# Ledger of designs, part 13: VH-VL binders against Probable septum site-determining protein MinC (minC)

Target 1, 220 residues: Probable septum site-determining protein MinC (minC), of Prochlorococcus marinus subsp. pastoris (q7v2x8)
Amino acid sequence: MKLILRGIANEFIKSFSFKNFEIDQNFFDKLITKEAPAAANLITENEKINSYELAKLKLILEKHFIKLSNIYSNNRETVLSGKSLKINSTFLKIKDLENQLPLDPSYLKKDILHKGTVRSGDRISSNGDLFIIGDVNPGAIISANNNVYVWGKLFGIAFAGKNGNKNASVASLYLNPLQLRICEIVAIGPKEKPKGQHPEIAILEDNKIIIKPYFLNQNL

## First folded at step 8 (VH-VL; framework fv_cosibelimab)

Design S28
Fold by ESMFold2-Fast, scan of step 8:
Structure S28 (fold): chain C 220 residues (1-220), chain A 120 residues (1-120), chain B 112 residues (1-112)
Amino acid sequence: as target 1 above (220 residues)
Amino acid sequence: EVQLVQSGAEVKKPGSSVKVSCKASGGTFSSYAISWVRQAPGQGLEWMGGIIPIFGIANYAQKFQGRVTITADESTSTAYMELSSLRSEDTAVYYCARESDEWGLYFDSWGQGTLVTVSS
Amino acid sequence: NFMLTQPHSVSESPGKTVTISCTRSSGSIASNYVQWYQQRPGSAPTTVIYKNNQRPSGVPDRFSGSIDSSSNSASLTISGLKTEDEADYYCQSYDSSNQGWVFGGGTKLTVL
């Protein structure tokens, strides 16, 4: 069971689980102060939750100015309980429930998928793999505990293997970074610019960052 | 701090019904849940059911399903427990209790109890 | 779906320490929080421990709670026993499957 919180204007998303329907008061106080969620979605799998328990959850959330907006569950009794409280409630198969979860790199998944340009002054950090669909401009810094993948041009600073993973890599459709880091090893730009636009991957070999052609999908 | 005050003792005939009240003061009545618990003479505590007054949603222990009805009146900050088809075995002290502000993790306030005696 | 089993009675002298167990018959004791209520003769119950080991304001630190997963039990420990501690003690936990509260059978503590 997970409770997904949504902000009023900025559409920030937080995923949380709770045990025994216990919700930490300090957690809500912190969220109201820092992130101000106004709505929540409840996602449950096979748990059967009666209308009494859902009413208690609804009451606690409303006391913190959070509307319980949607319930998604693979349990039909739980869906009926939600409907009895006038909460939009939808039955979903287990495989479809995961599609209702936001990507939360610190809790549910460590990987981050960022869509759009990473501009000068921006910093993006992932506890798993980092996927960028877009360009990383000079002056931007991106980092990951595992791999960094840029489906675009990399001109900024990229740091992979922050947690000591020597098998980590940095890959891009056009690899021309200001600086590459893999674990503790630093390389300041490649000696020569990439010859044409083709994917390249930077890896750690013999304690040196080596750049090689990387062929992801030549059929496209 | 919330205080719960219950109605006075009752003596009832077998087959009749009894309705016990529990009036809350010192807090917002609609902001918490109220449970009902009974205790037969010399016996332990037995949960009967509860209600969330603001939504009018009640839940009952299986043993009492069909005989117990729990209701609330927000205008008077009062919860009620009605038990029908009374038997001698229903002789007990009946308590109301507030489920805590921290999500109903425990009962943080209890009424003084109402003795219901069922005798012919 | 489960029962909470307590010893029927326990006796100890003033100043000594007593421990009361609460054993869950099915599922893990750690899967739901355990609370402890004190009921003195002629009085309504009051909370002495909540969320396994937390004390409400006004409850002295000689009351403590613990969970032991190996025995599937919760315990209430009262140190420095006083005559005022003579009471019945009830453990309580929530049954998520049947969505209701379960009380233990109660333990009568006599302070002799």
Scores: ipSAE 0.348, ipTM 0.692, lowest interface PAE 3.1, mean pLDDT 82

Design S32
Fold by ESMFold2-Fast, scan of step 8:
Structure S32 (fold): chain C 220 residues (1-220), chain A 121 residues (1-121), chain B 112 residues (1-112)
Amino acid sequence: as target 1 above (220 residues)
Amino acid sequence: EVQLVQSGAEVKKPGSSVKVSCKASGGTFSSYAISWVRQAPGQGLEWMGGIIPIFGIANYAQKFQGRVTITADESTSTAYMELSSLRSEDTAVYYCAREGYDWLTGYFDSWGQGTLVTVSS
Amino acid sequence: NFMLTQPHSVSESPGKTVTISCTRSSGSIASNYVQWYQQRPGSAPTTVIYKNNQRPSGVPDRFSGSIDSSSNSASLTISGLKTEDEADYYCQSYDSSNQGWVFGGGTKLTVL
């Protein structure tokens, strides 16, 4: 079977092959990369993959900002497993599986305003800025090519500047994420949790993510 | 680091069901797989199944298919294992364990203290 | 479908080195990571080796793991044996065909 990854801006395409009857750990070690976010297609022949294994794969990919977008398989149970996870899954004859290369890119809407809580398991992505009116719960992933603004509490994973914009920022009324990423730089959640709900902003400075109060107004 | 705390010992009659709980604290619950493993007296470890709480998706070892049900309640960070149609051979210590989600197989990085289930009479 | 076979028991004197094997019956031992768990009487298992040869924080470097593809086996080696090492040891790996976890039968280590 194959996992085909395409970058959100179509700046790369990667193909990973692994054993027909065994999904081995070696391929996952290769997925840890600075080239996220991406969309992925899984192409399998006759091998059966149950919903539990697909769910684990989905979570591993999403931890690395990769969306498992399509499954193409000549195994009907694998297709049903994908559908149970709400992944677009299609049964194809073996001769037609080769025609599923290349991966269709995951096109993100420019400048998104989302109203409401982003729940565990949700993913929201923007080609421009992303503005959330609500909380981002643990297990949620939000990303933007430019800035991420959360008018609420940020407990999930936030990725700003994903297309190389080093001037991108992540701002929230309560900034306590599991992980922040700006451009190529990653920061794991802070050792000390914020006190109260004062706005904070994370920016990339000297190749390092720094967090400071949102209103360090230089004009006023 | 996550800590797993299981419910107390149970004594059950043949043909009944038992439901063991496993409460997680101190770490992320919903996006990690929680497995159940049993150990009969003087015997080795035997995997029964697992669940990924965020998706509500469970997987069961073939030997237990049809008798075991694994569920999770994300609001209380608690996983449950229910085993039905109990027999004397089901007398065992039942463990819950957390699987890392950052690789397909990984290892059980946290274990519950175990729950003794005795099937007698 | 495969089995992981361990010796039922091993014994050795304090200060010596012992090696416990874990042999996979079909498919390559290297196809999936191998873990090793230590279980003392009355206690839950704890991890001593993960991903073939990695040690969790707090596990002394006397514990090491290895894979030998020629014998299709994984090994747990404990050097400088101490009485506190007396326990049951279990290897574990993933069975892709059955889509589940497989444990070895366990090895009782006696330190005399």
Scores: ipSAE 0.364, ipTM 0.728, lowest interface PAE 3.3, mean pLDDT 82

Design S33
Fold by ESMFold2-Fast, scan of step 8:
Structure S33 (fold): chain C 220 residues (1-220), chain A 121 residues (1-121), chain B 112 residues (1-112)
Amino acid sequence: as target 1 above (220 residues)
Amino acid sequence: EVQLVQSGAEVKKPGSSVKVSCKASGGTFSSYAISWVRQAPGQGLEWMGGIIPIFGIANYAQKFQGRVTITADESTSTAYMELSSLRSEDTAVYYCARESEWLTGYYFDSWGQGTLVTVSS
Amino acid sequence: NFMLTQPHSVSESPGKTVTISCTRSSGSIASNYVQWYQQRPGSAPTTVIYKNNQRPSGVPDRFSGSIDSSSNSASLTISGLKTEDEADYYCQSYDSSNQGWVFGGGTKLTVL
């Protein structure tokens, strides 16, 4: 079994034993030094782990500001144990479990929260979600592997899902961008500026970017 | 620092059920596992099961599966162990015990005083 | 599933040293930590050793624990025996396969 940390560069546990639930103290000291909470994925092969043992692991990780986010296992009982704890748990065949390991340290970086105006010429890139509290001016470029949220006005260029996530979105309190991109699909800014001041969200459907009001029922 | 205080002795008839309580004070309750252990007269310690109160998740020893139910009430910092279909062989002192923090190796760092349950006709 | 086997009883004179063994029936004794509990007559158990060889605060250094992989056993050693050490002693370890706790049968220590 492997415990993979997300949101912290260059950190992962190659093997883990439930013998005593102890993880190297030097490992936790490194996490504390980075002053950031992290998320972890648990990958197991054929090990049967009941909900009680998973709950203990979850508790230990949470005491160190680590969220147990996903479980990938070739044991169906272990998957059921994870689901009983409301942890996203997926059954995978052994050959597919290796695909859950990180390919490079960039996959371990946290979401970015930026406070303040993003000015013309500025570029902000996130390997997770990107949250902006402020306006994004014309000539600025913001991008994220997942979602882009602008708690302010978006006039610049926004790219969401830049690593292939077709479920990514771009949302803003005033959505009037020069250009939107979700994955490799591009939409040039609207001809009409938004009528009124209401939040909107851009999503990818059937290989097209569509924009809809966010104040409406969010169900399609 | 934490103290576990159990309910008083009980005398029960065969076929009935008993519910023993264990109240924690002077320390953290919700994020520690609470185990139940019994000891028949002149016999050794036998683990029955445990619970992690914050998640409401219990685990039971195979011998007691189907007869024992362990629950917890976080608002009163109290764990409960209910044993059904009592037999004379269930006459024992029942202990609750708290599992320590993971860095200390998950041993039983605090024990209740014990509750004597006598099953007789 | 495994059992932990202890001698039924041991006895020794005050001031001497006694050792109580705890043997695991299957799987390595080193696969999981071993704890030792002391139960005096009429009292609840208390921890004297945890994580194989660690002492809780307040436990005298006369108490020590060890693991012997060759005999697949853990041992509790009490030196400088005192009358107050007279008690039942239980070893305990965790069964990862069945995900539960296992106690040894207990050893009655008599100090004569």
Scores: ipSAE 0.330, ipTM 0.693, lowest interface PAE 3.4, mean pLDDT 81

Design S34
Fold by ESMFold2-Fast, scan of step 8:
Structure S34 (fold): chain C 220 residues (1-220), chain A 121 residues (1-121), chain B 112 residues (1-112)
Amino acid sequence: as target 1 above (220 residues)
Amino acid sequence: EVQLVQSGAEVKKPGSSVKVSCKASGGTFSSYAISWVRQAPGQGLEWMGGIIPIFGIANYAQKFQGRVTITADESTSTAYMELSSLRSEDTAVYYCAREGEWDLSGYFDSWGQGTLVTVSS
Amino acid sequence: NFMLTQPHSVSESPGKTVTISCTRSSGSIASNYVQWYQQRPGSAPTTVIYKNNQRPSGVPDRFSGSIDSSSNSASLTISGLKTEDEADYYCQSYDSSNQGWVFGGGTKLTVL
């Protein structure tokens, strides 16, 4: 079975089994937007999940501010269990269950391309790489499990390598962020304004964020 | 930490019903599962079923389906186990226990003191 | 459905190490966590091991748990055996197919 979890700008799939009656707690700790309620859809095939088991799953998700919104299953008992908990539950044949999953398996590593300014108060997250064509203003937060690329000016907060990728990077045409993060390493933005607009990349070396000129050609 | 306190010993006739209570104090009641386990004299532990009080949802062991009813009253932080159609082989100590961790793995982290139910004519 | 099988009794001298097995009859022992409970005469059970090998606060480090997939069993090991360890020990795991908890038959530990 799968949980499809939705945040502000991404979704990801968690495959798991009720046979072990367990879900990895680290999974929930990696979720973005813990302060705002998130939504989850449960997709099961032939697994029989009773109302007691489903109620335990519902409680775990609610502890992490995640609402179990929909259940889609090829097992009628599982559908009845969802309905008993007042969860929108639908019986679907196996072929139709696949329509509830993201069309592209890359949703597990979904790259996001955002065109336009990311304004103060905006948040954008990606399960793969994040590409911004525009400026990221002070007060904006952008994040990715892999790399962050800003084809514009970066003044806000950028977070790359969210799920432990130490090879992740943050690159921008004008790198002057309030804060950079790569994995667990944090760097507060430079006090000196960059001299002119030239591309720079931030990378993690020896557990320190290092910023250097970016000489790679990004033309497709 | 939660403390579970059960009702006192009962003596019942065959064919009757018994209802045992389990009152929780000192910890969270409503959002943790409460299970019932029995032990016949000189025998092992046998799980009967459990309940998640906040939803009022119970689950029963196959052997006891149709005879056992587990309920909870959130206002008094009390869980109940009612066993009907009593037979002499239902003579046992009945325990309530809380599943301590808020995850699907669960284990019984707190146990009541036990209630002896004797079924005799 | 599965059963958890334990030896009926084990005995050992103070200071020695004893191991109690818990064998799953069908499906992998590693499919679900295994817990171990200690019950002294006249008392309610108490947890000595949870999630295969974790100890609750207050349980001495002499108690340890393990899983052996090749024998399809879990084991409770008690080292530095003391007279107060004399008790019945029960393993427990969750049966996903039957959707409920299963206890082993119990093992009486005698410390001579």
Scores: ipSAE 0.452, ipTM 0.780, lowest interface PAE 2.2, mean pLDDT 82

Design S35
Fold by ESMFold2-Fast, scan of step 8:
Structure S35 (fold): chain C 220 residues (1-220), chain A 121 residues (1-121), chain B 112 residues (1-112)
Amino acid sequence: as target 1 above (220 residues)
Amino acid sequence: EVQLVQSGAEVKKPGSSVKVSCKASGGTFSSYAISWVRQAPGQGLEWMGGIIPIFGIANYAQKFQGRVTITADESTSTAYMELSSLRSEDTAVYYCAREGYEWSGLYFDSWGQGTLVTVSS
Amino acid sequence: NFMLTQPHSVSESPGKTVTISCTRSSGSIASNYVQWYQQRPGSAPTTVIYKNNQRPSGVPDRFSGSIDSSSNSASLTISGLKTEDEADYYCQSYDSSNQGWVFGGGTKLTVL
């Protein structure tokens, strides 16, 4: 059982046990401010937790201005307990629960270099920059916390700045995506194919995604 | 400092139900769990269940599941314990207690004075 | 599920020290906090020790609590015994598996 702090930062608070409801008070006092309200997700494997225990946890968190937002569990009774408290609760298989955990900062691979075609149904995600040597086909989704660079043709969906970096960009040798996203701003791909095959870069400017040609002889 | 005051003694017939009240004053009621504990004459303490008033969520000891209902009224800071299908074996003093909680533990920090319920035909 | 076992009765002379044990039948005694309650005849229980070894305000230093993992038990120790200490004493701990409270059977302390 894990309790994950979200909102201020996606942080692993600690392994949580209902044994004594022990949570580091100093950790909460340090992180919780009015400027940055927090939310938490509870992740449990096979533990059966009743609505009474979840209600105690919810009260403790709320006293520190933390909202218990989601419960993910491989135990259907625990999911029902969460729903009875009006908490968004989802049943997940044990392996899928790992996708709800934040990455350990000491083992983060920030930048990813992928060589090869990203095919329909494929999904590649990076916590830093994402560099693809190959084409990204329709039906593929690529994403990065910072920049997305495609040394090839981009036909799928690209998402840059997914952690709120408004200076993020998407660049490709042939930019014809189904959809571009930078932070929370979405642009649907152009109705017509680009007339020429030249590198382009998409950036966020005045809350709009702007696409510009990238020229070697100009500082772009 | 929380004070818990319970309703007065009751005499009930077998097969009937009894509802005991526990009113809190001083300190916080809604965001602390209230437990119910009984003690038959000459016997030890036995936990029955508890409630978190702010959510209206209760849980019960397995022995009492199906016979006990614990409720709370936040507007009057009062918790209730209703025990149905009474038998002579249910003759006992019934206590309410507040479950204190903090980051480092959970324990009972206040007790009501007790309510004697006698079941006789 | 576990049980907490206490001796049925203990007795000791005024001014002496008495120790009441509370043994957990399964799982470690140290895995959950232990509380101790004093109940005088005709009265509601009152807390004399909480979280293994803490005293509430107003409880004299004569009362102390401890945990012994080797015997899987908690102990309540009362030194400088007084006649006012005659009471039933109950230990209590939380059962995380069944998400409920467990009380020991109680110990009658006689001061003679």
Scores: ipSAE 0.210, ipTM 0.622, lowest interface PAE 4.3, mean pLDDT 81

Design S36
Fold by ESMFold2-Fast, scan of step 8:
Structure S36 (fold): chain C 220 residues (1-220), chain A 121 residues (1-121), chain B 112 residues (1-112)
Amino acid sequence: as target 1 above (220 residues)
Amino acid sequence: EVQLVQSGAEVKKPGSSVKVSCKASGGTFSSYAISWVRQAPGQGLEWMGGIIPIFGIANYAQKFQGRVTITADESTSTAYMELSSLRSEDTAVYYCARESDWLSGYYFDSWGQGTLVTVSS
Amino acid sequence: NFMLTQPHSVSESPGKTVTISCTRSSGSIASNYVQWYQQRPGSAPTTVIYKNNQRPSGVPDRFSGSIDSSSNSASLTISGLKTEDEADYYCQSYDSSNQGWVFGGGTKLTVL
């Protein structure tokens, strides 16, 4: 089982894994850093934890001003125990429990704005949206967890939605890439080059990458 | 320092029930677990169960499930242990004890003086 | 489910050192903290050691606790033995799987 901590002012997120139900002074010393946690989520798999043990955990955390906010468990008795203590408790399958883990601080959404040409051999990666003001040459690779916007010509490889965002897009003033990727879907560049220089956008539709012109009245 | 004071000795007939009280003073009651432990004459300590008064949540040792009920009244800082369907082998001294806080690593930091319950005709 | 096993009795002369063992039947003794309680005749138990080796305020430093993972046992050691140390001693640990407390059977210490 894991305890996920969150701060007040900053998104201080820290994850602790532990076996069995042992919470002591040393455990708490590991929780208290320069940024104090304010809330916690408990994630358990098949462990059965009764209401008495959850009440102990709730009490320990509350004595240190940490609210036990949510319990996610693949054990229905543990979920009922949490609900009996008025803690938001949700039954999740094992595969879905991993989605409750915090992102590494380095994975927090960080948009990148790059000004200038991205040359052959260059690589730029963003954990949020990626904005390029300039051209992306053949042999360059640009990627983002969300959208990729090239305010210039795109000739290289662009990868959007790296973290599974199927609503991600790749847009450019002249979209002629060697390769496009959105999530797990790959498209090789078009056989015919775009007619004229007008903005185009690539999106994922029916598990296929579709490229279409940008129109004035298109909803953003 | 918390002090735990228990109710006086009782003599009960087989098949009846007994309810022992444990009143806390001088320390925090509601936010600490109170456990019940019994000791038959000349025998060792046996954990029966406990309660966290602030939440009204109790937990019982398997051997006593169905016969023991542990409750607490925060307004009087008093915990209760009721044992039903008494048998002669339930003759014992019954202790309440407070679990320490998390800083101390959870141990029984204070004990009541004990209540002798004799099950006999 | 585990049991904590102690010797029924130990004896030693005043001024000497005595050690009382507490062996866990399954799972590691180090999985949970071990406490030690002293019970003098006619009295409620009182804590002499908690968290394996810590002493409460007022307990003399001649009382010490230790863990030996190789024998899966905890030990209470009393040095400079005094007549007032004559008592029953109980070890205690927490059973995480059954979420409850377990006591050892107790050891009667006689100071001859």
Scores: ipSAE 0.324, ipTM 0.672, lowest interface PAE 3.4, mean pLDDT 83

Design S37
Fold by ESMFold2-Fast, scan of step 8:
Structure S37 (fold): chain C 220 residues (1-220), chain A 121 residues (1-121), chain B 112 residues (1-112)
Amino acid sequence: as target 1 above (220 residues)
Amino acid sequence: EVQLVQSGAEVKKPGSSVKVSCKASGGTFSSYAISWVRQAPGQGLEWMGGIIPIFGIANYAQKFQGRVTITADESTSTAYMELSSLRSEDTAVYYCAREGYDILTGYFDSWGQGTLVTVSS
Amino acid sequence: NFMLTQPHSVSESPGKTVTISCTRSSGSIASNYVQWYQQRPGSAPTTVIYKNNQRPSGVPDRFSGSIDSSSNSASLTISGLKTEDEADYYCQSYDSSNQGWVFGGGTKLTVL
């Protein structure tokens, strides 16, 4: 059994083997402090894993902002378990399991409009623009290949331009994120807290994330 | 910390069914597994099964498959265990327990107070 | 599929140390974490040790857990025994092949 993790922006790949399903917090801490992959593929051989165990794996990965996106297995019951959780699951012969399988970029929707609060532990990814009508709480991660727009308060982590678009931006009615990322550039938080609910936009200018009032500098 | 409160004692006839409830208050309910464990008088603990409420997915110990059904209602933060075709040997205290998981397999981090089910006459 | 075997009872005087064993019948005891639960008469179990040797908040450091791969067993050790430690103690581990929980038969601790 192994877990293959893919980062969207950097074509990052990392493969982890584990036995007895015991993945500890130290493993996740290393992933969170470095590259946080958007998705993971689970590869199993002959192991029969029921839907209850896969649900636990899905939840523990999601608590660490990793989406279990695909399961590949030489066990048909494990494949059925994955499908019951609405995880893309494919039966493969042992020979084919040796091949490194890429993440399918099509699992991400082009433009996403999300209505409602994005809660701690939630992760939303878009391969176009991402529009949130609601607040993004601490502990949530939102990302887009292009722009991120939050019609609400942004307290979580926002990642725009994740496929290399340096013209991407992050805008919010109250911009106070734990972390902003535009392309490869990271900022831990704004230099100053917003003095009220005033719309602001973060853009990349001279390889630095700059935050400006939205109504005075609309470069979206 | 999560508190688990179970329904009151039940007296049932052989061949009937019983449904015990376990209500969680405080903390997170939906994304944690809730297990059911029974204990016959003077005997040890026996795991019956569990449920992950957010997915509605249950898992049962082999001994109880076909007789036990575990369900959950996220709106009331309540898990249920229904045991059918009751026999006198099913007389036991039934506990619910929450599975905490900092690791994949988890462990029990909170227990309900127990529900006595008596099967007689 | 495996069983966890505990002694039915152990006894020791106040202030002394007692050790309760939990032996796995097949597969390695180290393959899955072991937990220990304390149950007093009329009460629900409470966790005294989780993940082999970790103590929950509020559990005194006189409670400790260990794993011995050579005997394929886990042990709960209680030092400085107090009368309030009288209880049934259960070990528990996860059966990855059956994908379910297994409890030991329980050990009655008497402090005389």
Scores: ipSAE 0.497, ipTM 0.793, lowest interface PAE 2.0, mean pLDDT 82

Design S38
Fold by ESMFold2-Fast, scan of step 8:
Structure S38 (fold): chain C 220 residues (1-220), chain A 122 residues (1-122), chain B 112 residues (1-112)
Amino acid sequence: as target 1 above (220 residues)
Amino acid sequence: EVQLVQSGAEVKKPGSSVKVSCKASGGTFSSYAISWVRQAPGQGLEWMGGIIPIFGIANYAQKFQGRVTITADESTSTAYMELSSLRSEDTAVYYCAREGYYDWLTGYFDSWGQGTLVTVSS
Amino acid sequence: NFMLTQPHSVSESPGKTVTISCTRSSGSIASNYVQWYQQRPGSAPTTVIYKNNQRPSGVPDRFSGSIDSSSNSASLTISGLKTEDEADYYCQSYDSSNQGWVFGGGTKLTVL
């Protein structure tokens, strides 16, 4: 089978999807999997792949520090083979498999996970989603082509959907930004500080940024 | 590199079973497939099946499905092939071989055992 | 699902070149790699060619492999024939649809 690289541009986490087995040492030599193992997804349509073939694939991938994490297939025997190897395997109809297929590399979303405080003068930009585990201080600027999630307090400037995604959102455990932008729509922080510390999400509705409490039953 | 040593010749009655062993030394055993191939007197090579020892997963040629069982013991680096319901047509030399994975999913047989003659009298 | 067909025997004089063919009955010969094994009388087989045209360490460059998609065949070519080349030769390929190995019927090479 051919291997099609589709993954998160993150030094710690990589994932791949592949459909045709045309794997050789030259391909693996090009992958950088030194410190953290990468994850791979196998996507097949109607192909029957028995557990022996999947076991060989799993061994070759593990030799190169890649974990075969998920199998998506429209062939129930292939799904059963994957489950026999303790691989998360899901039967999907052809139309649903198309949602799992690799995209052109030029359209890959490159998510960023940042751990630690983003200080005044710092700037972090993501081509996908941006996840911050920490506080974003006044004078910091964070941005993403898709969503911005701050597992901490947001006091700086946040831009979501910077390439035109109107479905993008900004969420934080304490949402009190200096400035918030979703696509071309700009909002200043609320006049009143939040009375309590609880998670909130900012979304774009009717070309206006609205802020709602974020609970387990909220749709992000 | 790896050396495969098989158990000695066997003489069996029709209807019985035979279990041939294949012990690996001098190389990696658990992470390579071990295949079984037989050769009747004056005939060609015929693949019976194989096993990947580290997962305990075997695969069998359709002709032998239900009669052959291939197992492996990682602690002794030994693979086994058991063939049941023996017939005179099962008289053959049985070989084990290691399937090497150099840079592709399906390798080649890079090491062969010396062979075990199984004679089924009728 | 497919068979690999070889000539039953070939013969040639020392120092000459011989070619042994291996023809696939259905599906493309190029769809899976072809290996070649040498078996001398009383011995287990040993690999002389793998992955269509690669030689294991220790196999002389007199041995070469090729595939021809137009005839749907693989070939083993042995140049500079020596008496020790006298053996049975088997081709092998993988059947992806049945997920198992297929051997050719074998060719007896006589060096006269």
Scores: ipSAE 0.369, ipTM 0.725, lowest interface PAE 2.7, mean pLDDT 80

